# Ledger of designs, part 42: VH-VL binders against UPF0598 protein C8orf82 homolog

Target 1, 218 residues: UPF0598 protein C8orf82 homolog, of Mus musculus (Mouse) (q8ve95)
Amino acid sequence: MWPPSGAVRNLALVLARSQRARTCSGVERVSYTQGQSPEPRTREYFYYVDHQGQLFLDDSKMKNFITCFKDLQFLVTFFSRLRPNHSGRYEASFPFLSLCGRERNFLRCEDRPVVFTHLLASDSESPRLSYCGGGEALAIPFEPARLLPLAANGRLYHPAPERAGGVGLVRSALAFELSACFEYGPSSPTVPSHVHWQGRRIALTMDLAPLLPAAPPP
Short names: E, the ipSAE of ESMFold2; O, the ipSAE of OpenDDE; V2, 0.75 times the mean of E and O plus 0.25 times the DockQ between their complexes.

## First folded at step 17 (VH-VL; framework fv_ficlatuzumab)

Design k5 (from z4 with heavy chain R107K Y109W; at its last look DockQ between E and O 0.62; V2 from the best seeds 0.00; counts 0 for: pae E 5.1 > 2)
Fold by ESMFold2, look of step 17:
Structure k5 (fold): chain C 218 residues (1-218), chain A 124 residues (1-124), chain B 107 residues (1-107)
Amino acid sequence: as target 1 above (218 residues)
Amino acid sequence: QVQLVQPGAEVKKPGTSVKLSCKASGYTFTSYWMHWVRQAPGQGLEWIGEINPSGGYTNYNQKFKGRATLTVDKSTSTAYMELSSLRSEDTAVYYCAREPGWSSGYKSWGMDVWGQGTLLTVSS
Amino acid sequence: DIVMTQSPDSLAMSLGERVTLNCKASQSVDTYVSWYQQKPGQSPKLLIYWASKLESGVPDRFSGSGSATDFTLTISSVQAEDVADYHCQQYKDWPLTFGQGTKLEIK
């Protein structure tokens, strides 16, 4: 039997929201103009970063290696000034913001705004991960114990600067290379328990899991 | 190939208005900011303001706000600067200049193409 | 407004000499500085942007350096065609402002 009229309305809204959350990507399409100036002495631009760590104008029709931004000075400046978007503008659609002078550079991303692409100085005592095409200018210490393999999406994560949300994505090619160092527990064939790095056997901490919305329990 | 064309000269009396033009060719007009910069005889460069032709968005030097108006005509790829309540101190060469910025994806910031300038003379 | 102060106001150099032009900002502009060359009777021409990046088609005898408040334009071996006024400009904050210019002459 049908619920009372109030329950019918609420049930339909709950089902619609549930199905929308499962079948539609996150938010309504947002309207903007590249280079808009809604306030004096402010310019606004809109960017997208993919799961490979490639940066694009958000409205670019083709997003691939040929069309991504490659200028080192621009990339270093952009990502060095990245922060959570608390500007009061476009926060739902563009969670991050790079502030360059009076320029507001809004960023949305396929997964994380920081995407690690290379392992630098892998034979040294202190290897580093570089991200988003910045080479040594955008790099942080590699922490093998804090690698987080996430079974739900098959992706690998690593600590990132707090200003970029504290966790970054390891690009799939790099994640594949690192997977050779993983050891699985006797009852967990899909989630490793340890990493072998430079002659040491290191237990994975899983301490990044709370920072990701769909992480399994540790 | 990329070109900004301005009239050579204008003569006006104090208290009147002038509308200076800047015709763009050889590039996508709506993808670049247009700046206006003036230079009094024997003096340095002074920024007046900028306009984004795509949405008509403007930023002005406060010194000129209320007197300067920047507009565009997208159909003719022409930018305009209107200056009202002219004074003899407004006698200068007025340049338009294109800026690709980071949003163009080609270069970082810089006014990379300039018009030849319009000499505005304001005298009684 | 951020004031950009250039020095010297004018300079006379012999052909082939190294010349250094100075530009000082009244507050930090990070690296948001451009340099323009303006030959007599002509409009300005972009030489340098982001304090140190050379614009396409500009001879490599030109270079820029500096950050924060102190910036330089260097011509490693001055040529006759380099006779011009040189302007620095900041674009960190609006209004955009130019230095007063430095006039370079050959003696």
Scores: ipSAE 0.227, ipTM 0.666, lowest interface PAE 5.1, mean pLDDT 84
Fold by OpenDDE, look of step 17:
Structure k5 (fold): chain C 218 residues (1-218), chain A 124 residues (1-124), chain B 107 residues (1-107)
Amino acid sequence: as target 1 above (218 residues)
Amino acid sequence: QVQLVQPGAEVKKPGTSVKLSCKASGYTFTSYWMHWVRQAPGQGLEWIGEINPSGGYTNYNQKFKGRATLTVDKSTSTAYMELSSLRSEDTAVYYCAREPGWSSGYKSWGMDVWGQGTLLTVSS
Amino acid sequence: DIVMTQSPDSLAMSLGERVTLNCKASQSVDTYVSWYQQKPGQSPKLLIYWASKLESGVPDRFSGSGSATDFTLTISSVQAEDVADYHCQQYKDWPLTFGQGTKLEIK
């Protein structure tokens, strides 16, 4: 009677590599030239996204509504191709990269590379959050339960495309609008527990919390 | 007015070199890529290379095997193309053309302004 | 290199007719295509960029369409002034490449 060989279930610990949402903490001033070609058949450009979701050249002296990129096709092209920067170049300073045709577009951000700017079709059964000025072309389903108010910095976050870090910032104006729907419990007067959306009381899941750094970016 | 001005014609012998000029005016010279394109008689357009005037960065069509050299003089807003080891097959109209880069913030892409072209004749 | 092939090589049209010029890329160039008009004895002029965007100052009778490998330039109503060679170009990758051109004539 041969004893049953205990199938050692190799619990493949799927080390869920906690893809730490790469924070935009590009602290180190690196030297670059806009439109540089460090290698043959390359063009490199360097961009910055502010907390309003406006896209700028990184070295733009003035960063305001006038100087931001507004071309819809460009914005759509840029942000739809946005990925974490694993190019071996400028990864610390520009944690995101958008490959657009012949160009390598390095991106740093004030908070998140995805900034939600508008709620689209708010009266519909399927509202969408638009981001970075891309209108309907850069929009994802709105998930009110997954809104994450962060007391530490007073900002509001929402799920974003995984390719772009998985977490997006809700710009202040939109966050303010959405905050009117928040319900605060007696146990936590500073952090909402529920959101009222389309006549429903929905509990906030706070599932994005582990993806956010404990300390606001400096 | 935005314009690129080129000399009208050059005549060279085989084996020699030519340096063509393209003077830019009416815009920020360093904000646009400068391209060089040639057109042989009755033929299509052929891209030679590009230069970023801001840093002097260049990309070349490998077909020219290093015979083409692009340079710029920022002080005069002038782009140059030098072509060495000239052959009869290099007889063409050579154009400079600017291209808005992402840095320009402009809506137009492609080569939006062209010089009038320089006719290069390579003959023995 | 990405090869751009235009068709037809030449065409003669009557005034007011609709003209369709085709450009095919040997591989996908997304929408990184421009069209140029070159009148006899003149430099090329940008007509269309990003496959379908009309350059400023270009008449609205011109339009571009297409993606990936197949692109079209359309003139809704051809005018006498439209007699020219038309060139498509890809700028997705180096080297930049042009089609061989299409010659448009008026009958």
Scores: ipSAE 0.859, ipTM 0.939, lowest interface PAE 0.6, mean pLDDT 93
ESMFold2 (binder alone), look of step 17: mean pLDDT 91; pTM 0.942

Design k6 (from z4 with heavy chain Y109W, light chain W50Y; at its last look DockQ between E and O 0.50; V2 from the best seeds 0.00; counts 0 for: chain humanness VL .556 < .557, loop humanness VL .283 < .304, pae E 2.5 > 2)
Fold by OpenDDE, look of step 17:
Structure k6 (fold): chain C 218 residues (1-218), chain A 124 residues (1-124), chain B 107 residues (1-107)
Amino acid sequence: as target 1 above (218 residues)
Amino acid sequence: QVQLVQPGAEVKKPGTSVKLSCKASGYTFTSYWMHWVRQAPGQGLEWIGEINPSGGYTNYNQKFKGRATLTVDKSTSTAYMELSSLRSEDTAVYYCAREPGWSSGYRSWGMDVWGQGTLLTVSS
Amino acid sequence: DIVMTQSPDSLAMSLGERVTLNCKASQSVDTYVSWYQQKPGQSPKLLIYYASKLESGVPDRFSGSGSATDFTLTISSVQAEDVADYHCQQYKDWPLTFGQGTKLEIK
């Protein structure tokens, strides 16, 4: 009677590499030149996204509505190709990279590279959040249950494409609009527990919380 | 007025070198890439290379095997192309052309302003 | 290198006719295509960029379309002043490459 060989279930601990949402903490001032070609057949540019979702050249002296990039095709191309920067270049200072044609576009951000700016089709059964000025072309399904109000910085977050870090900032104006739908419980007067959306009371999942740094970016 | 001015013609012997100039005016020289393109008689356009005047960064068509050298003089807003080891096949009109860089604030892709071209004749 | 092939090599059209010029890339160039007009004895002039964007100052009778590998320049109503060589160019990758050109003549 041969004893049953205990199948050691190798619990493959799927080390869920907690893809720590790369924070835009590009603190280190690095030297660069816009349009540099450090290698043959390269053009490198350096960008910055503010908390309003406006895209700038990083070294732009003035960063305002006038100086931001507004070309829809460019914005769509830029943000649709946005990935974490694993190029071995400027990774700490510019944590994101967009490859557009011949260009390597390094990106840092004030908070998140994806900034939700508009709620599209809010009266429809399938509302969408548009981000970074890309209109309908840069939009994802709106998930009201997954809104994350962060008391620490007073900002509102929503799921974003994984390629772009998985978490997006809701710009202040839109966050303010959405906040009107929040329900606060007696146990937590500063953090909403529910959102009222399209006549439904929906519990906030807070599932994005682990993806956000405990401390606001400086 | 935005313009790129080139000399009209150059005549060179095989094996020698030529340095063509392109003087830019009417815009911020360092905000645009400068391209060099040639056109042999009755032929299409051939890209030689590009230079970013702001940093002097260059990209070349490998077809020229290092014979082409692009430079700029920022003080005079002049771009230069030197072509060495000239051959009869290098006989062409050589154009400089600017491409808007992102620093220009203008997002036109392509070569939006061209010089009038320099006819280079390589003959024995 | 990305090869740009234009067709036809030449065409003769009557005034007011619609003209269609084709450009095919050997591989996908997305929308990174420009079109240039080169009148006889003149430098090229940018007409279209990003495959379909009309350059400032270019008449609206010119239009561009296409993506990936197949691109078209259209002149809705050809004028006498449109007699020129037309060149497509890709700027997706180095080296930048042009088509061989299409010669447009008026009958």
Scores: ipSAE 0.842, ipTM 0.932, lowest interface PAE 0.7, mean pLDDT 93
Fold by ESMFold2, look of step 17:
Structure k6 (fold): chain C 218 residues (1-218), chain A 124 residues (1-124), chain B 107 residues (1-107)
Amino acid sequence: as target 1 above (218 residues)
Amino acid sequence: QVQLVQPGAEVKKPGTSVKLSCKASGYTFTSYWMHWVRQAPGQGLEWIGEINPSGGYTNYNQKFKGRATLTVDKSTSTAYMELSSLRSEDTAVYYCAREPGWSSGYRSWGMDVWGQGTLLTVSS
Amino acid sequence: DIVMTQSPDSLAMSLGERVTLNCKASQSVDTYVSWYQQKPGQSPKLLIYYASKLESGVPDRFSGSGSATDFTLTISSVQAEDVADYHCQQYKDWPLTFGQGTKLEIK
């Protein structure tokens, strides 16, 4: 009933898409050059992360699996050093910043800067979610009770490091796999109320909702 | 094949200027930083500065600021380093080297391709 | 400027021995260190970046480690073709600076 992705639409998502279809007349797009140094001893780069957790240069014409950054060491460095952008530069357009040595790496996102891509399970250890291609180096404990299904956009969210906004997106393929564990109530047939995990029936807390502008309060 | 081609040698008198060239081929010139590094005979490597070819942005070692000028010609994929007020201490091999930085799907640090170097001799 | 100090200045090793070259930064450079090999009369060649990442095409007998101020380049089994000067370099802050180099010879 609750799809991680697919053909299901809701009123809030349709309304948001209608607003996005409008031409942005009178709104200036901030201009930049990759590798700019407008003052001495600066290097600035501009990045974008999509809903699949793939990282791109913000101005890449083609954004797909072939063109995304894949180098593990770079991805781990980039995402482990994310913080809110308080640099005084590009804050409205690029809400996050990754400070990598001499580089100020500005980041904007399709949804969230943290996108969980894999569930890392071990026979002898608790499951962990990895994000943005970082494997074990970018992973946090999986908290099934705190999964947040959001009816407004049909997406699934999970706690993320506070420095990266506190909430991350579960990419659609992983959300689809997890959706098999959801239980729906009679009065909420489109939003799950519980998750079944490792033989336990766990009520969803919904406590992440205040961290998402479109989500209802818990 | 990725290449950075430099002239082999230059001889100059003290007090004059030199403009060294570095011709790039086999890659997208405007997507990589270009560095200039020198090495005096029997000595270590010394960083002079860097330039972003797409916007002409530069950062210099302060030791050379005021004497070194980095430029590019995007139409010929050529980087230049001009050094003025030459002194005998400027005798060295001068290398250009590229740094991968913002190409699609690739982001790595390090100067991964170097020119063969130009030997600049400054003597009266 | 961040000073990179290498040790030893030179060393001679037997073929097949394990070699450890040291590089110390005058202040933290996190993991923003690269290592270069320079054979006589040749340009430097990148071996290691991010302190520990092996550049493509470099033999896996080379490895790097360290963080903050102390870094090492290790050659697990020295070969004749490894005779060269080795330079560490920091890129944490301007200006970029190199160590003075370590000369490796076979005895």
Scores: ipSAE 0.480, ipTM 0.763, lowest interface PAE 2.5, mean pLDDT 86
ESMFold2 (binder alone), look of step 17: mean pLDDT 91; pTM 0.943

Design k7 (from z4 with heavy chain T58K M111F V113Y; at its last look DockQ between E and O 0.62; V2 from the best seeds 0.00; counts 0 for: pae E 3.4 > 2)
Fold by ESMFold2, look of step 17:
Structure k7 (fold): chain C 218 residues (1-218), chain A 124 residues (1-124), chain B 107 residues (1-107)
Amino acid sequence: as target 1 above (218 residues)
Amino acid sequence: QVQLVQPGAEVKKPGTSVKLSCKASGYTFTSYWMHWVRQAPGQGLEWIGEINPSGGYKNYNQKFKGRATLTVDKSTSTAYMELSSLRSEDTAVYYCAREPGWSSGYRSYGFDYWGQGTLLTVSS
Amino acid sequence: DIVMTQSPDSLAMSLGERVTLNCKASQSVDTYVSWYQQKPGQSPKLLIYWASKLESGVPDRFSGSGSATDFTLTISSVQAEDVADYHCQQYKDWPLTFGQGTKLEIK
């Protein structure tokens, strides 16, 4: 596997090395109380999204399909207002923030805050990927050329909105189905070079690789 | 079943104070914000403030800041609203109301359960 | 404070008619609006939250719509039991504020 070298080659190379990548799992233990209001006119809540795109309260005792949030309006509101956490609060532990009315909703993630769960209208000229339980209300154009298989973790990634980190995870069930469309080059038995989509042979751009952090530690 | 139980009535003289209670049952008291809302006779609803029972965090309508004090007793699942320096225009029904559903797996908003209200009459 | 202005102040309808109640905010509240029904001598009862989401146990003849500043509560076929005051409420920003109410009666 080859680590991304884009951060070394960007304009910031001369000015500074890449700043420490923001991980969804957080780096520092912190204490909090759900519904805390550390200053007037503010409420704070803490959430977690897993590798299947299911959203939970961060301190939920059980995190599975039964206990995840399912209300469409809540999920759409939450993820449509998601942004990097630049609030000055909990940035190390909760890299993302959703601003929902009176609420600052902090989010940490198993992998990425956007997890694509379904390919909508796969036979159409413009299929879309939906994420995080939002159906068509949380969907973006599918870009098969920009799919990124990452050998280090065996996961598949796709472009996501810039406000949510620019790259999202394709959940494993969907990634398995899409992997049937991959073609491997002669010197790349574990990393595909092309995707076959709707009768077309499309070269993978690999342009998302710099947006992903180095391989996770063992 | 969720219940919010309030006393039916209180009568007070101007210049005094009152402490109204709201006893909650049927849910995890510390996981939901409690609100206080009043309604003068023939008038609309007016929000007084809110309290989070878990950490004691509070927000007040500025109109009542300095006169209203919200507290909770977690051991009895009871919320309190104290109003000081009473005036005749404080005559109203005072409700406690629960803000719903940021608990596991479900979110909603609005006030889904209300107490029956305490009629406070302030007259000399 | 965000002022919520309801119209009409009162309304008399025949049974089975469609009724529309209006609520206007003095500034955008996005979709952070709830509607309550209050029958005489009773506490308010939540009907609608997030401008359009029907609260559990509320008959589906009730619906809500709107965003930003203009909101409506609709009863598709009014019943005798719907005689009440109806209040809108914003919860976008502090203080939380209610409209003055609309009184619905059957004629």
Scores: ipSAE 0.370, ipTM 0.710, lowest interface PAE 3.4, mean pLDDT 85
Fold by OpenDDE, look of step 17:
Structure k7 (fold): chain C 218 residues (1-218), chain A 124 residues (1-124), chain B 107 residues (1-107)
Amino acid sequence: as target 1 above (218 residues)
Amino acid sequence: QVQLVQPGAEVKKPGTSVKLSCKASGYTFTSYWMHWVRQAPGQGLEWIGEINPSGGYKNYNQKFKGRATLTVDKSTSTAYMELSSLRSEDTAVYYCAREPGWSSGYRSYGFDYWGQGTLLTVSS
Amino acid sequence: DIVMTQSPDSLAMSLGERVTLNCKASQSVDTYVSWYQQKPGQSPKLLIYWASKLESGVPDRFSGSGSATDFTLTISSVQAEDVADYHCQQYKDWPLTFGQGTKLEIK
């Protein structure tokens, strides 16, 4: 009577390291020089993206529509290559990095590195959200059910590419437009429960909520 | 108007050194990278090196490493390239060329302005 | 080093003809390619950057295309003033490298 060797299925608890969406924390001003080369054959630049999705040099004195980067090719190149900064350099101050040719482009953001600016093909069966001025080249499928309104800061969020943190900010103007489609219930007058989209009543999933900090970044 | 002004010609003996100048005007000198490129007679362009606007960072083509030294004088908006241990093979037109730096709203790559070049002749 | 190879080495065209110049990189350079025109006895002039972006002041008869390894400069209708050497350049990686050049002549 050989005892059944209980195959202890080592449930490798894949500790899903909750990749806490690296918030653009206003950490300590680090010293840097634009175009620095700490190593041979390197150039480092430092960028900032605002809540409107405009990209600036971090040390720009004026950050407005005139001073933001507008070149589509550059923006597409920059944001398509955006990833969390694990370079060992400036990770706290610049939580994102875009490798573009000879350049290491460090990025910090006001809220999220991905900022949705336009709804493309809104009348189509497959609307898309464009972000950071990249037009159709930087766009993802619009998922109205996954819109996340945060009462705490009054901002609207949408799923973004995972490589860029998985959550994007909907700029205020677009958020305002989309808010017209929100349905508020009597139990929660400040947080919508549904969105009306293309003649359908859709429940908001709120699935992005765990990915967002409870408090807005300072 | 953007201008990069170089001396017309230099004649040197083998084994000596030459320091070529490139005087910039008509733009903010500190906002652009300066490159040096040479062209031997009837040949293509060869990149020598680059120097950042502050002069603190430099990259060289390994072919010229140890022989080429790039510097800038911000006060005079002048870039310099020194080449030591000159050889006959160093006979070429040497160009300085501006690379657009990071400016507000616009990013351009490549060399948008060139000096007229300096003909360096290395002969015994 | 990334090697840029241009083709042809030289060509002679009639006025008004379409001209196509090729540049091939030994490895992918994405779109980090520029094209220069160099007239006899003159310094190079930037024509195209980012593989396809026309430099300011350059006639629209010039156009660039390509990505990764294969790039093309096109002159839709060649003019007498287009007689020059044309150079492609990669700026994806150090050292920056140029093609050997293509000489354009008019028949």
Scores: ipSAE 0.828, ipTM 0.915, lowest interface PAE 0.8, mean pLDDT 92
ESMFold2 (binder alone), look of step 17: mean pLDDT 91; pTM 0.940

